# VH-VL binders against o60147, part 396

Target 1, 175 residues: o60147
Amino acid sequence: MLEKNKYLYIFRHIQTNQVLLSQGNVLKKTALFQLPYPLQKPVAPNGMRPAKLRKDHWVPLLKVEFPNESMFQSVFMQLLNYRKYRSVQPLTSDLLKLPIPVRRRKIMRQEVPNTIADLADILNKEKFPENSVRLQLSDKSDSEYADWPPSVQIDSEEIKLSRGFREKTTVDEAR
Below, E stands for the ipSAE of ESMFold2; O stands for the ipSAE of OpenDDE; V2 stands for 0.75 times the mean of E and O plus 0.25 times the DockQ between their complexes.

## First folded at step 20 (VH-VL)

Design op7 (framework fv_lerdelimumab; at its last look DockQ between E and O 0.03; V2 from the best seeds 0.00; counts 0 for: pae O 3.5 > 2, placed apart)
Fold by ESMFold2, look of step 20:
Structure op7 (fold): chain C 175 residues (1-175), chain A 121 residues (1-121), chain B 109 residues (1-109)
Amino acid sequence: as target 1 above (175 residues)
Amino acid sequence: EVQLVESGGGVVQPGRSLRLSCAASGFTFSAYGMHWVRQAPGKGLEWVAVISWDGSSKFYADSVKGRFTISRDNSKNTLYLQMDSLRAEDTAVYYCAKDEGHKTGWYFDYWGQGTLVTVSS
Amino acid sequence: SSELTQDPAVSVALGQTVRITCQGDSLRSSAASWYQQKPGQAPVLVIYGSNNRPSGIPDRFSGSSSGNTASLTITGAQAEDEADYYCNSWDSSGNHLVVFGGGTKLTVL
């Protein structure tokens, strides 16, 4: 990687809509630790931590360019902690009325909007310079889940790749 | 009436194990994240662990990570703390606490009366 | 570790007003909650969400926050308010999800 800039990569699961945070443009198996631990049941529920990472099941959601490693590490750790905090919150009354598989699907479907809102909340509370953080989304309408601070520049171009974040021009190679 | 009752405390030698229980009543136990919090004699409150409503997410203080295991049985409305490789510094009153939930902070509205664990030679 | 800093002890004359403060970076992201503890007893929640009082807590207890500081105020302190007081938050920036302050012993003179 080039000195000065660091990227946060966020993936979405094609079936469950769960979210994984990554320091690299391809997921490592250790990212699976962000998923719930499998329950001791005869059949593991969908959305629990699988034994194997299926990279073809995870597609780009967004990426964030930070001007330095320190800013990246701060935001990355905070996003992980926001996820932990949400994971231990009590169920709402409407979720309690649902069968557990339906309940779990509804909880998982909120991960995308929740992660985007949490990212914006963190960036609004950080004291980053104006336009110092670049955000690119796979679907620009997802930016509407949050209000963004002046430090964030939202790229007009959507991420067009459906398999990871690697592009032929992702590395700005000269000649 | 919400009630939390801890049990399983006692005197043990260093390196041994204990299992604490917290019996819950008066609320829908399976809807809530549950916490263990401890207090060494004459000292302040120290968070120990939390478990999500279905048990699929568990988090620990660094001081107990790898030695303690939080668990729950929603069919019995019971929270557990398995404490292995006990050390003298684990000597404390252990409380279970219920988080009512708040969008931006903790809301531990009910606590048990605690169970004393003493680790001594 | 003490992410949240409290003075170890504070005194107040009977009937006077006292503030107990709690400071830490976690309070920028987390609302504070406050717990009263008397000797040999479990903690009792007195303030949640920075400034909300649960049912059964006297209205002389109030809470506030500004920046990285949370405060518990007792207006017209009574003898029964003599206790230890702990603040609490979650920590978005650290290794611990739940953080308590070190506690403040309130003495009512």
Scores: ipSAE 0.843, ipTM 0.924, lowest interface PAE 0.5, mean pLDDT 89
Fold by OpenDDE, look of step 20:
Structure op7 (fold): chain C 175 residues (1-175), chain A 121 residues (1-121), chain B 109 residues (1-109)
Amino acid sequence: as target 1 above (175 residues)
Amino acid sequence: EVQLVESGGGVVQPGRSLRLSCAASGFTFSAYGMHWVRQAPGKGLEWVAVISWDGSSKFYADSVKGRFTISRDNSKNTLYLQMDSLRAEDTAVYYCAKDEGHKTGWYFDYWGQGTLVTVSS
Amino acid sequence: SSELTQDPAVSVALGQTVRITCQGDSLRSSAASWYQQKPGQAPVLVIYGSNNRPSGIPDRFSGSSSGNTASLTITGAQAEDEADYYCNSWDSSGNHLVVFGGGTKLTVL
């Protein structure tokens, strides 16, 4: 099961487009701590950080395969730091002009492209070996949110996950 | 060919229990979430419960929460619904449905033919 | 919890076009799927992801979405299209993950 340790999965909330990072294809309860808001009821979208992880509310965004766990850990931690940094940044004047609910929605919607861009930026800085990182997206168009370094090989095939985020088997894909 | 076959339905008195089964074939059962959806006679579809591929996550409609338990045995390709403390309003055809995903969302690509549960005194 | 609203009944003349609409807040953030159900039968998926047809579904079936609405359109309705149609979306506002519309009975005249 060591192979799971080199896989980064990024999920988005089906309603809010919030983003969670995961080591491996199974979201852990601790993933909720990635959300920058206090635990509140009810569950999303009204609550930014739900008390319980509703795994089924999340859908795959992308999968990254690293050469080893060390590289994964490095990128994973940096992604978390990027997120934290972004969360403390002042709101733009344009956002402040929007009603709070609209503002929140807009911010949430930006998490997907921002996270993708963050990933690309981190990978650009890491200068990993060429084609050493494999990227699969649930939507190929999402790759357009960033410029990817030579270390990243984008798969032509979109990621195939079922709910619960287990990858579909080859047999299932052939259907 | 994907097949879902429900069983276990019947007539039961209020307060009693019943266990439904759904036998799956034609796909890798263990790779997919599974749902129960019910339909009262002459009424619309009502989602009941979902279980993740590995059974680690379960969620229920409010109407059945605390009374129904969804489970699965991947070694047997079988989905279960344990129904306890049955009520008259639980009377319905119960369908098992296969979960499927698209980049834009989730849906049910296959349904069983359903099994009728009648709760009556 | 979020609700999906459908007209209870619509009619269409043979060979004509009909649109069945579903409305609800959940549709703003999740793609709709549509299911056809004929009497005494299980539901059958006809549209998913707003406008994708499963294999075996005629091309006269199409889907669209706008704002808090989703629509199923049958272009050139056939007699066999007479059925109940249910829209579906995903809801995270409560314990319900799945929301169905009330269903629309389509009559082909």
Scores: ipSAE 0.062, ipTM 0.700, lowest interface PAE 3.5, mean pLDDT 87
ESMFold2 (binder alone), look of step 20: mean pLDDT 90; pTM 0.930

Design op8 (framework fv_lerdelimumab; at its last fold request DockQ between E and O 0.75; V2 from the best seeds 0.81)
Fold by ESMFold2, fold request of step 21:
Structure op8 (fold): chain C 175 residues (1-175), chain A 121 residues (1-121), chain B 109 residues (1-109)
Amino acid sequence: as target 1 above (175 residues)
Amino acid sequence: EVQLVESGGGVVQPGRSLRLSCAASGFTFSAYGMHWVRQAPGKGLEWVAVISWDGSSKYYADSVKGRFTISRDNSKNTLYLQMDSLRAEDTAVYYCAKDEGHKTGWYFDYWGQGTLVTVSS
Amino acid sequence: SSELTQDPAVSVALGQTVRITCQGDSLRSSAASWYQQKPGQAPVLVIYGSNNRPSGIPDRFSGSSSGNTASLTITGAQAEDEADYYCNSWDSSGDHLVVFGGGTKLTVL
């Protein structure tokens, strides 16, 4: 179908603040390959690729609706490549001063603002029609990490879903 | 003075393996991403691979993916390239390069003098 | 995979100005860097960030970018500038993080 894969779903980890990008509204196990390789010793788990996807540890960060699949595929690939580019950049002097566990936690805490800034940078360079890209955030204040082009309409409604991007049933609404 | 010194090149038959080393000095090696770049005789520069400061992220050119493995030992200030299943088209001078870092582009400020790998029957 | 296109060869008269160009879609989002390589030697960085000259590089070397084109300009070319010149970028849209142009052989007449 022409409408398939025109949505970008972005998740964050509830404890580490790491980010995963998804073509679907539920994370696949293969999304874990976006995270760094395990180090040689299986002792330092935080900031590393876990063996198993814990879906209760990943919550919605934002959702993007594109005009078509071609635009989605372009932005999705670019976001993955921006992440790769950042992953091989040298350490700053302030990071070098930190013990490695603290350093890794600080690097992971940058993933949310970095991903939002990268998305905006890509969209500013793409010449999409005004208001053709709909952005919905779990926390609207996160939009402040970037300057958005006229092509982006930021939805006034925040994402309120407890897991993934699937809406709750009517039973949950009666709470 | 920043220095990068490659070693481990030589003449080998197709299908064999070699391991290249790049000894680094004069800078904090563990703070930088490191690259391998090769140049076939009479040809241009071709990027091969990159490794992050702690080795947790590694990326490869399509031409070597699945055959080459980049690695590092920060305690020895040494970068490695394990080259398996070598082919004639892998014949090149192999350089290691240091990336000083830039917001939106590469900044390879120091290069080694290279080590020659020749793959021939 | 994306590519960076350079003219294979360019000539300049001694003391004159020459521009070496590099074109590719990756340059719309990536700053360019430029490397000089003389026969039998390793590459040497001459421009980074599209327009910055590292310490020790003569001020006759300058860089610029516009759209999908980056340029290396040598004002007042000297005999020792005869070399191969490679542009370089990252590619946000392709499978390769690092892309080099095919190189331009500069001849000083």
Scores: ipSAE 0.823, ipTM 0.923, lowest interface PAE 0.5, mean pLDDT 87
Fold by OpenDDE, fold request of step 21:
Structure op8 (fold): chain C 175 residues (1-175), chain A 121 residues (1-121), chain B 109 residues (1-109)
Amino acid sequence: as target 1 above (175 residues)
Amino acid sequence: EVQLVESGGGVVQPGRSLRLSCAASGFTFSAYGMHWVRQAPGKGLEWVAVISWDGSSKYYADSVKGRFTISRDNSKNTLYLQMDSLRAEDTAVYYCAKDEGHKTGWYFDYWGQGTLVTVSS
Amino acid sequence: SSELTQDPAVSVALGQTVRITCQGDSLRSSAASWYQQKPGQAPVLVIYGSNNRPSGIPDRFSGSSSGNTASLTITGAQAEDEADYYCNSWDSSGDHLVVFGGGTKLTVL
């Protein structure tokens, strides 16, 4: 369990591009509390927080391996707080001209790049040892959303997870 | 001119409830997060809660979690703080404050005059 | 949960310069804001983003930051500057998203 505790997985919703953070590669129902509560219809997936976790609606975005659980926990907490900061951010004049559902959709579209940028910013400030953090992305191009510190080693291989959030095996590939 | 006017303060017994209001004017209320900050008599400032522009996100200080509820009505340009299970240590002047500066730093650019809440037996 | 610390009281002679310093880990990740509070009044923002002045704030007020510290400087203190000053920042590492310093009472002599 110690090994699992040092892994951060980030998932994105296939429709809304909302982001969920996970300790380990299996999303828990409690992860949904990371999402804002919908105040009006429509609700998730067109809204914000769905009533139930549909694992098939989420795909892996990236995986981070930390040297230990303590470092994981620190970064995890900070990521959540960064999200909280963004959730309170003032609306631009352009957004105010749009209906509320449209505003929300536009904000949601930026969650993936914002989360990646947040992660990089946090890691830059943490000053972990060189090459002590291993980052693996589902799409390697997503690494371009931010400048990564020397503590981060980007894996050349992309994440291969099934919709069940388990690592794909050779058996899975044969199916 | 930006104005924030708090109301609803008063004297209550421990365990009771009180609801504060903050009437906002002079800016696009629905565009900004709003905060409650309190100050006990002769003490410093303490952050209490924040609510996002549409009320979809709410966050609280640990000292009030589970007891206080922040809300807003954008149609009325009004911020609320429902305070339940009040304690003596909740005695304070309660300020509503406008959120600002996410790109250049975090700050409250406007404050109300405050409303006094006294919790005593 | 991080905290911000500042001296509870400082004094400055009229026309002289005073520096109020705030220290805390949250300042490593977020810019400081400063608030002036006079007796019986609400706080007033005097510095934000470490070194920005809102409209109406005299240019004798300035801000600076370094590492886990932030400072408010009043160059040429005036009698009306006598007040309590609070530093503030967001905290990314704790449950308390917003953190205030304990406040500094500035006396102008």
Scores: ipSAE 0.837, ipTM 0.911, lowest interface PAE 0.5, mean pLDDT 91
ESMFold2, look of step 20: ipSAE 0.817; ipTM 0.912
ESMFold2 (binder alone), look of step 20: mean pLDDT 90; pTM 0.930
OpenDDE, look of step 20: ipSAE 0.348; ipTM 0.788
ESMFold2, fold request of step 21: ipSAE 0.819, 0.813; ipTM 0.914, 0.918
ESMFold2 (binder alone), fold request of step 21: mean pLDDT 90, 90, 91; pTM 0.934, 0.933, 0.935
OpenDDE, fold request of step 21: ipSAE 0.821, 0.831; ipTM 0.906, 0.909

Design op9 (framework fv_lerdelimumab; at its last fold request DockQ between E and O 0.69; V2 from the best seeds 0.81)
Fold by ESMFold2, fold request of step 21:
Structure op9 (fold): chain C 175 residues (1-175), chain A 121 residues (1-121), chain B 109 residues (1-109)
Amino acid sequence: as target 1 above (175 residues)
Amino acid sequence: EVQLVESGGGVVQPGRSLRLSCAASGFTFTAYGMHWVRQAPGKGLEWVAVISWDGSNKYYADSVKGRFTISRDNSKNTLYLQMDSLRAEDTAVYYCAKDEGHKSGWYFDYWGQGTLVTVSS
Amino acid sequence: SSELTQDPAVSVALGQTVRITCQGDSLRSSSASWYQQKPGQAPVLVIYGSNNRPSGIPDRFSGSSSGNTASLTITGAQAEDEADYYCNSWDSSGNHLVVFGGGTKLTVL
């Protein structure tokens, strides 16, 4: 009876390439809880949870339309858990060799390919009906980070760029 | 070689606090996520909490969320568990564990010997 | 607490083969690890990645998995194998990243 969310929106940060998962096409402040909590000692590293959501720093990465809300909720929760699982994994030998600021930057840059791979891994394991899941990317070449199951229909049209701010641009945005 | 040594356990009344420590040696502590796992007397293993290599990500079992805080000091190679508002149900041996990592799943290759926490009236 | 189901107790005659099983939906997306625990001691890893033995674990220990089931097999059980055995996985669908089974007490007769 009620309209139920069946869309997953994934955003990337324009500077750090970090990823945020969203139920809506506009990020809410609560999405910031997906980012690491700021470390006070030493000085807070780049990429930690900011005090405010800067919607102009977050751009669409991809969106997914599911057949229903139940499937959306299952995949959304799993993606969040995949990110938590990755966040506590040991550093690789290549990362260990790097100075900490460089290491953090490389870890953040892995989030886009990792999130896309995780989404595909979940969809491959969930056994959804053929062509029941529609995937649209901002950059179609990003689909190459994963092998997609028959359940996924990749839209040939890229998402038109939309900054993480109000739907309509106004004179206020020009300042 | 690799060693994990827990300390800070003891007998305490309900509602009180304890802080557990896990001293690590013989490996690059800052490369690993670290876990606390507990075991009530005569019962099985129960995961408690995990912390990422730099401490910026922390996750907890529902039974301890809001009462326990995991932390680490990488300059001292030490893992901590601050346990507040202790309950009788928190009575257990507390182990720290190291995850060596695997493609999927967990690989807790080293455990400490544990420290006993007893919460009783 | 645990989403992984194990039989609470299993017996084996000395020198015989025994299989300890672990079941749960998390195993469809996670490999299993297995821990041996003797009374008064910390757990010891005996199998990781469902079928790998860490260094120092006797080759009589083997592991396998299929679907939502993982198994630990001890071929030619020894007296020192008498212990509790816990399976473990991560859980992509729950609030707990780390899940242990309830444990299986192995008695060697």
Scores: ipSAE 0.853, ipTM 0.928, lowest interface PAE 0.5, mean pLDDT 88
Fold by OpenDDE, fold request of step 21:
Structure op9 (fold): chain C 175 residues (1-175), chain A 121 residues (1-121), chain B 109 residues (1-109)
Amino acid sequence: as target 1 above (175 residues)
Amino acid sequence: EVQLVESGGGVVQPGRSLRLSCAASGFTFTAYGMHWVRQAPGKGLEWVAVISWDGSNKYYADSVKGRFTISRDNSKNTLYLQMDSLRAEDTAVYYCAKDEGHKSGWYFDYWGQGTLVTVSS
Amino acid sequence: SSELTQDPAVSVALGQTVRITCQGDSLRSSSASWYQQKPGQAPVLVIYGSNNRPSGIPDRFSGSSSGNTASLTITGAQAEDEADYYCNSWDSSGNHLVVFGGGTKLTVL
């Protein structure tokens, strides 16, 4: 049980590319509070907070192993606050020229690279011990979104969690 | 010229509700987050709440969570603060403040003149 | 990390230089902004992004930052600079996204 508390999983929505943070490899219903408030009862595909969690709509983006739960909690909280900060950022003139739904989609499309960059920034500032943080990515190219500090060891092995939160099999790897 | 004009302040008893308004003009209201900041008599500034440009994201100080609700009507260029279950410690001048310049750090480039809320028995 | 501290009061002679300092962990990760407030008036932004002046703010106002500190400097203090000054920052680690210092009362002698 203690082992689960030091793992950060980041999931992306398969349609909107929104990002959810998770302690452990199983998304909890409370993770939905990370999403924007519903506006006039929209559904999740519109980017607003749904009433129910559809786990099958989320795929793992990356996994981070921290030395302990305290370090996990610190980074987790900061990631949430970075998201909050970004959510209040003024709209650019280019965005203002677009319809509101298009604005929202464009903003959502940036959540993956922004979250990765945020994570790197937070870790750079935290100055954890060298090679103390283990990072696994579903797509290794995603690591290029940021410069990682010496505390981060990027695993050569990709994340083994598949859609639906199951372990990848040899059959899956062949696809 | 940017203008922020607060209204709705007054004297209320503890446990009652009050709704503040902030009328905005002179800028593209729909492009910016808006804040409420309050100042108790003779005290410093205290951040209360923020709402994103479209109202989809709202965040509150712990001191007002569960009691205050920030909202906005972009068609009217108006910011609101619904204050429920008011307490004596909520007594303050309430300022509407415009969000700005996240790339250069967090700051409020324009403030209203404030509206006084007094919670007293 | 969710607290910014300031000296409650400082004094400066007319025409002299004064520095008001703000300290807090949030300043390690975010830039400070500064606000001037005169009695009975709303706060006015005087410095943002550590060392940027809004239009209309005299050039005698400047900002600096180092480590977990930020400072507002008035070079050549004028009588009209007598006011309360508040620092502000974004807090990445706390529950309060926005934090203000306790304020510094500046007296011009």
Scores: ipSAE 0.846, ipTM 0.916, lowest interface PAE 0.5, mean pLDDT 91
ESMFold2, look of step 20: ipSAE 0.843; ipTM 0.928
ESMFold2 (binder alone), look of step 20: mean pLDDT 89; pTM 0.922
OpenDDE, look of step 20: ipSAE 0.256; ipTM 0.764
ESMFold2, fold request of step 21: ipSAE 0.832, 0.817; ipTM 0.929, 0.920
ESMFold2 (binder alone), fold request of step 21: mean pLDDT 90, 90, 90; pTM 0.933, 0.932, 0.931
OpenDDE, fold request of step 21: ipSAE 0.843, 0.841; ipTM 0.915, 0.913

Design vp1 (framework fv_patecibart; at its last look DockQ between E and O 0.53; V2 from the best seeds 0.73)
Fold by ESMFold2, look of step 20:
Structure vp1 (fold): chain C 175 residues (1-175), chain A 122 residues (1-122), chain B 107 residues (1-107)
Amino acid sequence: as target 1 above (175 residues)
Amino acid sequence: QVTLKESGPTLVKPTQTLTLTCTFSGFRLSKYGVGVAWIRQPPGKALEWLAHIYWDDDKRYYPALKNRLTITKDTSKNQVVLTMTNMDPVDTATYYCARLRYYDSSGYFDYWGQGTLVTVSS
Amino acid sequence: EIVLTQSPDFQSVTPKEKVTITCRASQSIGYYIHWYQQKPDQYPKLLIKYASRSYSGVPSRFSGSGSGTDFTLTINSLEAEDAATYYCQQYDSLPLTFGQGTKVEIK
């Protein structure tokens, strides 16, 4: 029985381009635990978690519709695992040569393309039926960060969310 | 479908300049996360990276060959061009172009051309 | 420049047996290593990215492991079609480098 569709919501930060995954169309404060620990002093570059969730700073990046809970849970868990695994790995030697502020900015700006690539990698390995997973993006050109399997139908309509969040009104690709 | 194809001369005399063109389709060199590289393989030998060009036109060259190599792109033609000066018989190799996928501050080559053998002899 | 040293240079292996190929980096490269298969007279094909992540469409018998300086590509049960040369490649820092290759033949 497919009576209840499930949605994965992915948000990006308007200035840093960091990414948060959500089961709902509003972010919970605990979503911040997906990011590295916050640092007030330059001790380690992996501590890039804001101290407080500012909901007006997070805008929709993409939404994925799954036909059932099982598919949703499988993909959501794998996405979290990809992010966790990456967060405990050493940085590249080339990144470590950069000043900490520059290094941090480069790492955060990769989160959007990395997350989209992670999602596509997971979906390419799953055996979902053709066109069973609907992908909707706030910027349709972001689909170009990855190659998508036949199971994914990319929606022609872009996302505009208005539920107490600041809507994405411009492409923030320079940051 | 992502494809890449190498074109250019298959025979070059010593001291001449080699120009190879990579023509690709199925992707764009305009958004973050993609590049095109040139990699060669001398007969019976290992793969050797030569150069690559990123989506933002930033270019990287193998240091020992940097004075002999020039890589450029033409986005209107979906082409990347490698020029290598002062060819020598030791440069005889199969030359590949490949799509560089940039991810997590690193990169790998997920699509390759079929390669073109370039022979340097007098 | 980071040197990648593969071992062995050659293996001749009976079908269905396990193949192990190692790649050692001259300095720590985290997990920033990728593996390729090149069959005779063909272009290289990506197998494993980031030490252990299988590329889409790669048979499950291929796996990768390791971090830091020591990495392993494993073929759990060799098939005849797996006769090829295998390369590791790093992009922890430029210049980008490949290992010298490991040729696997069917005995």
Scores: ipSAE 0.752, ipTM 0.865, lowest interface PAE 0.9, mean pLDDT 87
Fold by OpenDDE, look of step 20:
Structure vp1 (fold): chain C 175 residues (1-175), chain A 122 residues (1-122), chain B 107 residues (1-107)
Amino acid sequence: as target 1 above (175 residues)
Amino acid sequence: QVTLKESGPTLVKPTQTLTLTCTFSGFRLSKYGVGVAWIRQPPGKALEWLAHIYWDDDKRYYPALKNRLTITKDTSKNQVVLTMTNMDPVDTATYYCARLRYYDSSGYFDYWGQGTLVTVSS
Amino acid sequence: EIVLTQSPDFQSVTPKEKVTITCRASQSIGYYIHWYQQKPDQYPKLLIKYASRSYSGVPSRFSGSGSGTDFTLTINSLEAEDAATYYCQQYDSLPLTFGQGTKVEIK
């Protein structure tokens, strides 16, 4: 019996700083559905969902290992919900006062820290067992975007993932 | 763990300048999305935001007090300093420094100092 | 500046009862509002961020809701330790502003 996939990977777009959530270390085409539709509040300057996934445009942001798939699924769905909720909210008045190019630049810088903060918030709510969640970051300093609960063990070693994907594991192939 | 502590005079005479120092630990005021703010509270009254400084040294002031306020940071010392000129008895308040989290183009204060009561009296 | 008006100013409540505090913004501020609790002779503590997100360590009896101009802080079952003044605060636009506060006392 194959172990269920309990790994969350978050990828960052190298240009737009959009983020995609992935179960496993391989981005699926369906991950693009996480991005807002063109007419919705843009996460990136263009706010457009690309027609095709260019895996080489995405770099790993962080990896989270959960105790089991159920916990993974819970956190995964909550992350999507947080992002969705944020995407339908209006921009702040201060942001709206800024010229569009400046506004876009500011927005581009928000997704990564927002996502990390979301993750921490969710994990704080979930009250998982102490040190039961393993967090690895491509940039260790990104952990500073949030306060982490005791359930989270932050690895000192940075993740070493290729852009967009790694070789499929047996578990990944089974899905 | 994040901590902030206010220090400075607790008694100031009218027209004098108040200088308060916020010494913090547990975070860097050089990381994106981090700031430090000063908020005061007159006795028995509501909270009033005065100023804050962002990680990139950008500064914001309460407009009505802008000409009296100066906020600076010393990252090497993990300190933020607030100066307020021409103090008046009406400025008597507990002064707090707090960490500002700035995400999604908005901000909240997640950690606060214990505050320092500053009395302006002749 | 954006004016936040809380209601009521004062509330005396029996333990275990539900407490509701409202904060109304002078203009639409999306969900960019936060709630703080300040007990007597203490510094304010963050309870709710962005209208409905509980801060770390906050008891589950505290919740926030609302969007636009009307926001609510709810204490589902009031505990004696919840006697405090509660403030809403907005960061939709500078300058940052707080509500006038709602004092909750225990009967």
Scores: ipSAE 0.828, ipTM 0.908, lowest interface PAE 0.7, mean pLDDT 91
ESMFold2 (binder alone), look of step 20: mean pLDDT 94; pTM 0.958

